# VHH binders against q68dx3r342to642, part 6

Target 1, 301 residues: q68dx3r342to642
Amino acid sequence: RDLCVVLLNGQHLEVKCDVESTVGAVFNAVTSFANLEELTYFGLAYMKSKEFFFLDSETRLCKIAPEGWREQPQKTSMNTFTLFLRIKFFVSHYGLLQHSLTRHQFYLQLRKDILEERLYCNEEILLQLGVLALQAEFGNYPKEQVESKPYFHVEDYIPASLIERMTALRVQVEVSEMHRLSSALWGEDAELKFLRVTQQLPEYGVLVHQVFSEKRRPEEEMALGICAKGVIVYEVKNNSRIAMLRFQWRETGKISTYQKKFTITSSVTGKKHTFVTDSAKTSKYLLDLCSAQHGFNAQMG

## First folded at step 20 (VHH)

Design p01
Fold by ESMFold2, look of step 20:
Structure p01 (fold): chain B 301 residues (1-301), chain A 123 residues (1-123)
Amino acid sequence: as target 1 above (301 residues)
Amino acid sequence: EVQLVESGGGLVQPGGSLTLSCAASGFTFSDYRLAWYRQAPGKKRELVAYITHGGSTVYMDSVKGRFTISRDNAKNSVYLQMNSLRAEDTAVYYCAKETGYDVATGTYYYDYWGQGTLVTVSS
């Protein structure tokens, strides 16, 4: 059987595997191909409803494959099986990453998350990050710039929502001018500065998933952000999320599930906060993600 | 709702072997950790072993090498193979299903229990 794995550089890998193969086997093949050595931060995920769900290495591929994939030994567009290599665990400081290739993967994912608006920040920072990405790819402003012809496509560096607010022409001018006036940064040095800026964002390293309140109709939604520091509760309105509560791990007692319900208990107040998910599997996943992120936090010290 | 039914307990001589079984229902068995706990007379319940959804196992030190936990997802069952039994293994053994994660201890905890099955190791 054929499986497609999307890498952070945009490359699509075709992986041949047995019906009984595990996620771990695919992960090892993909990371070996990509020459990644610091594997602890990475995982394979599938996408459902524009959210990434990470898979345990023990999970058999047939358990998660699209309907029909197991019964059709040759590749077919009707039941394409696609996984994503993503960063699951985000270090607090990029200096903890020992290899340049690992730091490059963090840069690639954070850049993609900014462009796809999974990681939010204000317009000044968005422009700054766009310029840093330009510097990483092109270095200094090109001195042979031909008249009014752009040397880059704004949509590759600036999120669509900002382009809509400012117009493509205005973004082009602003980013070009900022690039022209910037210090000489190139390649990895620009990527490190990109990492430094993004690491200070409130949602850095936060894995966001849709949930609902017990007291609200399903069309009125919330989200949980799960990260190394703890859990963030968001209210979601107009495609924007507003943090309402934060639970540092030190402030968290027990996390439990019951059917579609996910409950987190404050160890400070004893109060329980219950959320509804779309399935018992999602509730269980969120609990496991909390366990994993808490464990990662303990390793970071 | 969640239901766990233990079986296979009985009287056995020191050094003997016994296999406990637990039939589970009311949840998607393959998604959750399962555990065996035991409670000796006059003692509190203690974790004996657990098994993850993918089959990874953890044992308390006193039973490591003697007990084996396993699962059969097709039969919604978890097992405890007990070898080289000792008098101190005498207890009521309980099958348990994962309920949640306790941040203070960094471990999963189990609040769904069966009624237990008695294992007696006679001298």
Scores: ipSAE 0.754, ipTM 0.876, lowest interface PAE 0.5, mean pLDDT 88
Fold by OpenDDE, look of step 20:
Structure p01 (fold): chain B 301 residues (1-301), chain A 123 residues (1-123)
Amino acid sequence: as target 1 above (301 residues)
Amino acid sequence: EVQLVESGGGLVQPGGSLTLSCAASGFTFSDYRLAWYRQAPGKKRELVAYITHGGSTVYMDSVKGRFTISRDNAKNSVYLQMNSLRAEDTAVYYCAKETGYDVATGTYYYDYWGQGTLVTVSS
């Protein structure tokens, strides 16, 4: 039986598995293939409703596999089982990473998150990050460039929403000019600067999941951000997230689930904050994610 | 509603063996940690062992090497094999389901448990 794993560089890796194979086994195969170090930062995830859900290493693939996957070789397009290699735990500073390849993986993850608008930043920073990515991948501005043929595709470096607002031509011209005027940073140095800039963003390292208010106000979309520092409660309006509450781990008592409900209790006030998810499975996932992030923070502290 | 039903308790001689069973319902069994607790007469309830959803096990020091916790997801059941029983093992044993995570202690806690089953170790 085969599954597909998408790496951070965009490569698709076909992995052969047994019915009883675990996520951990697949993870080991993938990380070995990619020669990854510092494996503690990485995880495998599946995508659901544009969100990524990390998988436990002990979980059997058959439990999460799509319908029909067990019945291979009757392969239909509907039976494709796809997982994603992702960064699960984000360090506060790239200097904490020991291997250049790991830093590169962080760069790739953050580039993807910026492009896919999972990690929000303002227009100015978006353009800056685009230029840094060009510096990382192309080096200096190509002097021999024929004006008629762009040396890069704007969609590879700038989010679609900004391209739509500015137009592709304007983005191309502005980013090219910025690249031309940029400092002599290229390659790894440019990637490091990219990491530095992104690590300063408010949502850096925050894994965001949609939740609902217990009071069923349909008009109020909410989301939870879970990260090494704690839990953030977002109000979502017009595709923008506004931080409403922050629960640092030192301020958090018990986290609990009941069916679709996810509850955080403040250790300071004793107040309980309850959110509703789409399933008991999701609420349990959020709980486990909190546990994992808290554990990570404890190890890094 | 979450239900846990323990069975298998009884009277056993020191050095003897006993297997406890717990049948679970009302939740996706394979997604949760399960634990065994016990409460001796006049003592507080204490954790004996737990098993993760993936099958990893942890034991209290007093039962290490003697007790084995296991689970059967197909049967929605968790078991406690008790060997080399001692008088101090006499207690009501409870099966428990994971409830949440306590950040202060960095551990999962259990608030759901069954009615319990009595284990008496006596000559």
Scores: ipSAE 0.887, ipTM 0.946, lowest interface PAE 0.4, mean pLDDT 93

Design p03
Fold by ESMFold2, fold request of step 22:
Structure p03 (fold): chain B 301 residues (1-301), chain A 123 residues (1-123)
Amino acid sequence: as target 1 above (301 residues)
Amino acid sequence: EVQLVESGGGLVQPGGSLTLSCAASGFTFDDYRLAWYRQAPGKKRELVAYITHGGSTVYMDSVKGRFTISRDNAKNSVYLQMNSLRAEDTAVYYCAKEVGYDVATGTYYYDYWGQGTLVTVSS
């Protein structure tokens, strides 16, 4: 049987596997193909409702595959089964990454997350990151530049929402001027600067998932951000999120689930905070993600 | 409603064997860790073993090599095969389901214990 794995560089990799194959087996094949050595930061995820959900390496593919995948003969008439190679664990500083290819994967994902508006930052930083990505690909500002012929497409470097607010023309001019005034960086050097900037963002390494408040009516939309440092509770309004509560792991007691409910208890105050998810499976996933992120944090300490 | 029903306990000689069973209902069995606890008279309940959804197992030191936890997802059941039993293994054994993660200890914790099943190891 066949499934597609999307790599961070945009490649679509067709992976042949059996019904009894595990996520771990696919992960090993894909990371070997990509020549990745520092594997502990990565995982395979599926996408649901524009959110990525990481899979446990022990999970058998038939439990997560689209309907009909398990029951089909090995022909090209199967339903499409797509997974994504993503970074699950984000180091606090890129210097902890020992392999240049690993740092490149971090850059690719962070750039993609900025462009797809999964990782938010202010306009000044968005423009700075766009210029750094441009430098990574092109180096110095072209010496023989003709303003009427743009040398890049703004959509490849700047998120659509900022382009809409500033106009494409204004973004083009501003990014070009910033590129012209920038230091001569190329390739990995520009990528490292990109990583250095993104590592300082409040939402760096935060895996965000939609939840709802149990206490508020009519169950107002919220989000949980889960990362190496702990859990962030967001209120979501008008496609924007604002941090309401933060739990560092040392301030966190017990995390529990019951059906669609996810509960986190402060070890400082003893207060319980309960959220509603779309399914018991999602609640269980969030608990497991907390366990995994907490374990990663302990390894860094 | 989550229910866990233990069975299979009894009186056994030292060195003997028993298999404990636990029938589960009221939740998606395949998705959760399951565990066995035991409580000897006058002592606190202690975790004996647990098993993940994928079948990975962990045991307390005193039972390693003698006890085997297993699960049958088709029957919504978890088992504890106990071999080379010792007097110290005498206890009421309880089946448990994962309910959370304790950040302070870095471990999952369990609940929804039934009535238990008594294991007595005596000559």
Scores: ipSAE 0.749, ipTM 0.871, lowest interface PAE 0.5, mean pLDDT 88
Fold by ESMFold2, fold request of step 22:
Structure p03 (fold): chain B 301 residues (1-301), chain A 123 residues (1-123)
Amino acid sequence: as target 1 above (301 residues)
Amino acid sequence: EVQLVESGGGLVQPGGSLTLSCAASGFTFDDYRLAWYRQAPGKKRELVAYITHGGSTVYMDSVKGRFTISRDNAKNSVYLQMNSLRAEDTAVYYCAKEVGYDVATGTYYYDYWGQGTLVTVSS
């Protein structure tokens, strides 16, 4: 049987495996192909409702595969099984990464997350990051660009929501002007500055998942952000999230689940905070993600 | 409603063997860690072994090499094979299910729903 693994550079890998193969076996094959040495930051994930869910290495592929994948040895559009190689654990400073290839993977994911609006920041920073990505690819402003002809597509560097607010023409002009005035930064140096800017963002390394209020307010959407530092509770309105409450790990006592409910207890106040997820599986996933991020935080110090 | 029902205990001679069983219901069995605890007279309950959803196992030192925890996800059951039993293994054994994560200790914690099953090792 075949599955597709999407790498951060956009490459699609076909991986052959048995029906009883585990996620761990696929992960080892993919990371070996990509020549990745610093494996502890990465995981395989599936996508559901534009959210990535990381898989445990022990998980059998047949448990997560689409309908019909096990019964059809060759690929069909209905039987396509796709996983994503993603960064699960974000270091506090890119200097902790030993290999340039690892830093490049962090750059690729952070750039994609900004473009796909999983990682939010203000307009000035969005434009700055777009220019840095442009510099990483083109270096200096093209000196052959005399006719004011566009040399890049705005959609590849600036999120759609900002293009909508500013118009494509204005974005094109502003990014091009900023690129023209930025003459000394390219390639890896531009990528490193991109990393430096993004690692300072409040949502850097935050894995965001939709949840709901326990009071059963369907119009009251919430989200949990789980990261190395702890858990962030967001209120969500019009696809915009506002942090309401933060639990650093030292302020967190017990985390528990029951059916669709996820509960976090403050070790400072003793108060319980309960959220509703779409399934018992999602509640369990969020608990495991907290455990993993807490463990990573302890090792990063 | 979570239910865990232990069985298989009894009286056995030192050096003997027993297999404990735990039948589970009320949750998606395959997704959770399962554990066996025991409580000897006058002592606190102690973790004997646990098993992850994928089958990885951890044992307390005194039972390592003698006890084997296993699970059958098709039957929603977890087992404890106890070999080379000793008098100090005498206890009530409890099946337990993962319910949460304790940030202070960095460990998963479990809860119990059954009455346990008594294992007595005596000549």
Scores: ipSAE 0.751, ipTM 0.876, lowest interface PAE 0.5, mean pLDDT 88
Fold by OpenDDE, look of step 20:
Structure p03 (fold): chain B 301 residues (1-301), chain A 123 residues (1-123)
Amino acid sequence: as target 1 above (301 residues)
Amino acid sequence: EVQLVESGGGLVQPGGSLTLSCAASGFTFDDYRLAWYRQAPGKKRELVAYITHGGSTVYMDSVKGRFTISRDNAKNSVYLQMNSLRAEDTAVYYCAKEVGYDVATGTYYYDYWGQGTLVTVSS
């Protein structure tokens, strides 16, 4: 039986597995293939409703595999079992990473997150990050470029929403000019600056999941952000997230689940905050994610 | 509703063996950690062992090397094999389900234990 794993560089890797294979086994195969170091930062995830859900290493693939995967080794593209290699734990500073390849993986992850608008930043920073990515990948501005043929595709470096607002032509011109005027920073150094800029963003390293209020106010979409520092409660309006509450781990008591409900208790006030998820599985996932992030923070502290 | 039913308790001589069983229902069994607790007369309930959804096990020091916790996901059951039983192992044993994470202690905590099963170790 085969599954597909998407790497951070966009490469698709076919992995052969048994019915009894675990996520950990696949993870080891993938990381070996990619020669990755510092494996503690990485994880495998599946995608559901445009969100990524990290998998536990002990989980059997058959538990999460699409219907029919166990029974028929050859499935249509629609039933392809696809997992994603992603950064699960984000360090506060790239200097904490020991290997250049790991730093590069962080760059790839964050570049993807910015491009796919999972990590929010303002227009100015988006353009700056686009230029840094060009510096990283192209080096200096190409002096002999044909005016009629752009040396890059704007959609590869700037989020679609900004392109829509500014228009592709304007983005192309502005980003090209910014690149032309950019400092002599390229390659790995440009990637590091990219990391530096992104690590200063409010949502850096925050894994965001949609939740609902217990009070069923249909008008208010909410989300939970889980990261190494704690839990953030977001109000979501017009595709914008506003941080409403922050629970640092030192301020957090018990986290619990009951069916679809996820509850976090403040250790300071004793107040319980309950959110509703789409399933017991999701609430359990959020709990485990909190545990994992807290554990990571404890190790890094 | 979550339900846990313990069985297998009884009277055993020191050095003897006993296997406890717990039948679980009302939740997705293979998604949760399960634990065994015990409560001796006049003492507080204490954790004995737990097993993760993937089968990793942890034991209290007092039972390490003597007790084995295991699970059968197909049967929605968790077991406690107790060997080399001692008088101090006399207690009511409870099965419990993971319910949350305590950030202060950095550990999962459990609930939903059943009526328990009595284990008496006596000559």
Scores: ipSAE 0.889, ipTM 0.946, lowest interface PAE 0.4, mean pLDDT 93
Fold by OpenDDE, fold request of step 22:
Structure p03 (fold): chain B 301 residues (1-301), chain A 123 residues (1-123)
Amino acid sequence: as target 1 above (301 residues)
Amino acid sequence: EVQLVESGGGLVQPGGSLTLSCAASGFTFDDYRLAWYRQAPGKKRELVAYITHGGSTVYMDSVKGRFTISRDNAKNSVYLQMNSLRAEDTAVYYCAKEVGYDVATGTYYYDYWGQGTLVTVSS
C-alpha cells in the first residue's frame, strides 16, 4: 500500500507501507529520506476542511486512511492517501535551531502559511516578505531585467487576497521596485530575515482550528489558536481573526473534553470556557495538541 | 453515556495472581487513555497504571514488574494483570477514562470510574 507525503519543499514522496504501519514509521521514513534533523519540531498531518491535523506517532495508518485504502487491490479510482510534513512546534527564535536545513524548513513552512493566509500579516509586511522570498530565491534584483517582463509570478510570493485587492500588475510593479531598491541580500541570509520578520507576528506559531460557541450564535464564527504560549480565542469576521481571549499556560488549570465540547478552565478564576467542535475526535485532538504544545513550552523554558 | 464496569476482583493469598477487567462503553475506546486506580481502606485513591491509545504503559513504582496493564480495542476492554500480590495491594480497583489535561501537573487526568472491584490479599 502506498501513501503520499507532501514535503515542505513541495516534493511529493511516495511511501510504501502496510495496514499495520504507524504514523511514526512513516515519519521516520520521510525524515530519513529528506535528511532532516531536529525531528522534534516536525509532525505529520492530514488535511480536513482546509485544516491540518497532526497525527500521533503511535497511531496506525489504517485508522486514518481513506476508505478503500485497506482494500487490495487498491482501486485506481481511489483518492490518494495524502499526508503532510509540517512544523508542529515553533521555536520563539530561529537561533534556537541547530541545523541550517531545519531553519530552511521553518522558512518553507512560514512561506506557505503566509501565502495560504494561515498566518495573518498586514499588507506592508506581506510585501516585505515577498521581497525577502525573492531575495532568497533569486538574490539581488536582476539589473538586466526589462521592466515589461516579469521575472516572477506574483502568486508565488503574495497572497491571493492581496493580489485581488491591488491587482496583479500593481503587485508585480511594486514588489519588483521594492526588490530593486532593497539592500543586497540573498540565500540563507534572506531566509533568516524572513524568519525574523515572521517570528514577530502575533500569530507566529499559532495553530488555528475552527470552533463554535456553546451558545451557537449563527453570526459568530470562532477559532482556537493553540501555540507554545497557550490558547487564543479568535472571533472570525470577514476572513479576519480578532483575538478575544488569551489563556496562557500559567493561567490555565484544566483542559477537558466531553463529546464535541472542548473546555478550558482558568486556574485563576475557575471560570470555564467551553467551545464546540465538529466531533469528539476533533475535541480530543485539540486537547492533545494543547498537551503537546504545553509540553514543548516546558521543554524550551 | 460513558460507562466503565470493573470485574475480576476477589480474595487471593500473598504471592497470588489476579486479572482485573474493565468493560468500556459510550465513547470511541481507541482514542483515549485508560487507567487503573485503587483505593485502600483509609487511604486516598491512587493511580496504579495507565495505557495510552497506542499501547504505551506507565506504572506506579510499587507495582512495576508485578502488574501489567493492557487493552483490547476490539472488545473495548482494559485489563490489569496482577502478579505477586501483596497485602498492601488490598484495595478497591477502579477503571478510568482520560477526560482532560491538567496544565499545572502536565498530566492527563481521568474520570468515569465505575463501582470498582475489590481485591483482598490475605493469608
Scores: ipSAE 0.902, ipTM 0.953, lowest interface PAE 0.3, mean pLDDT 94

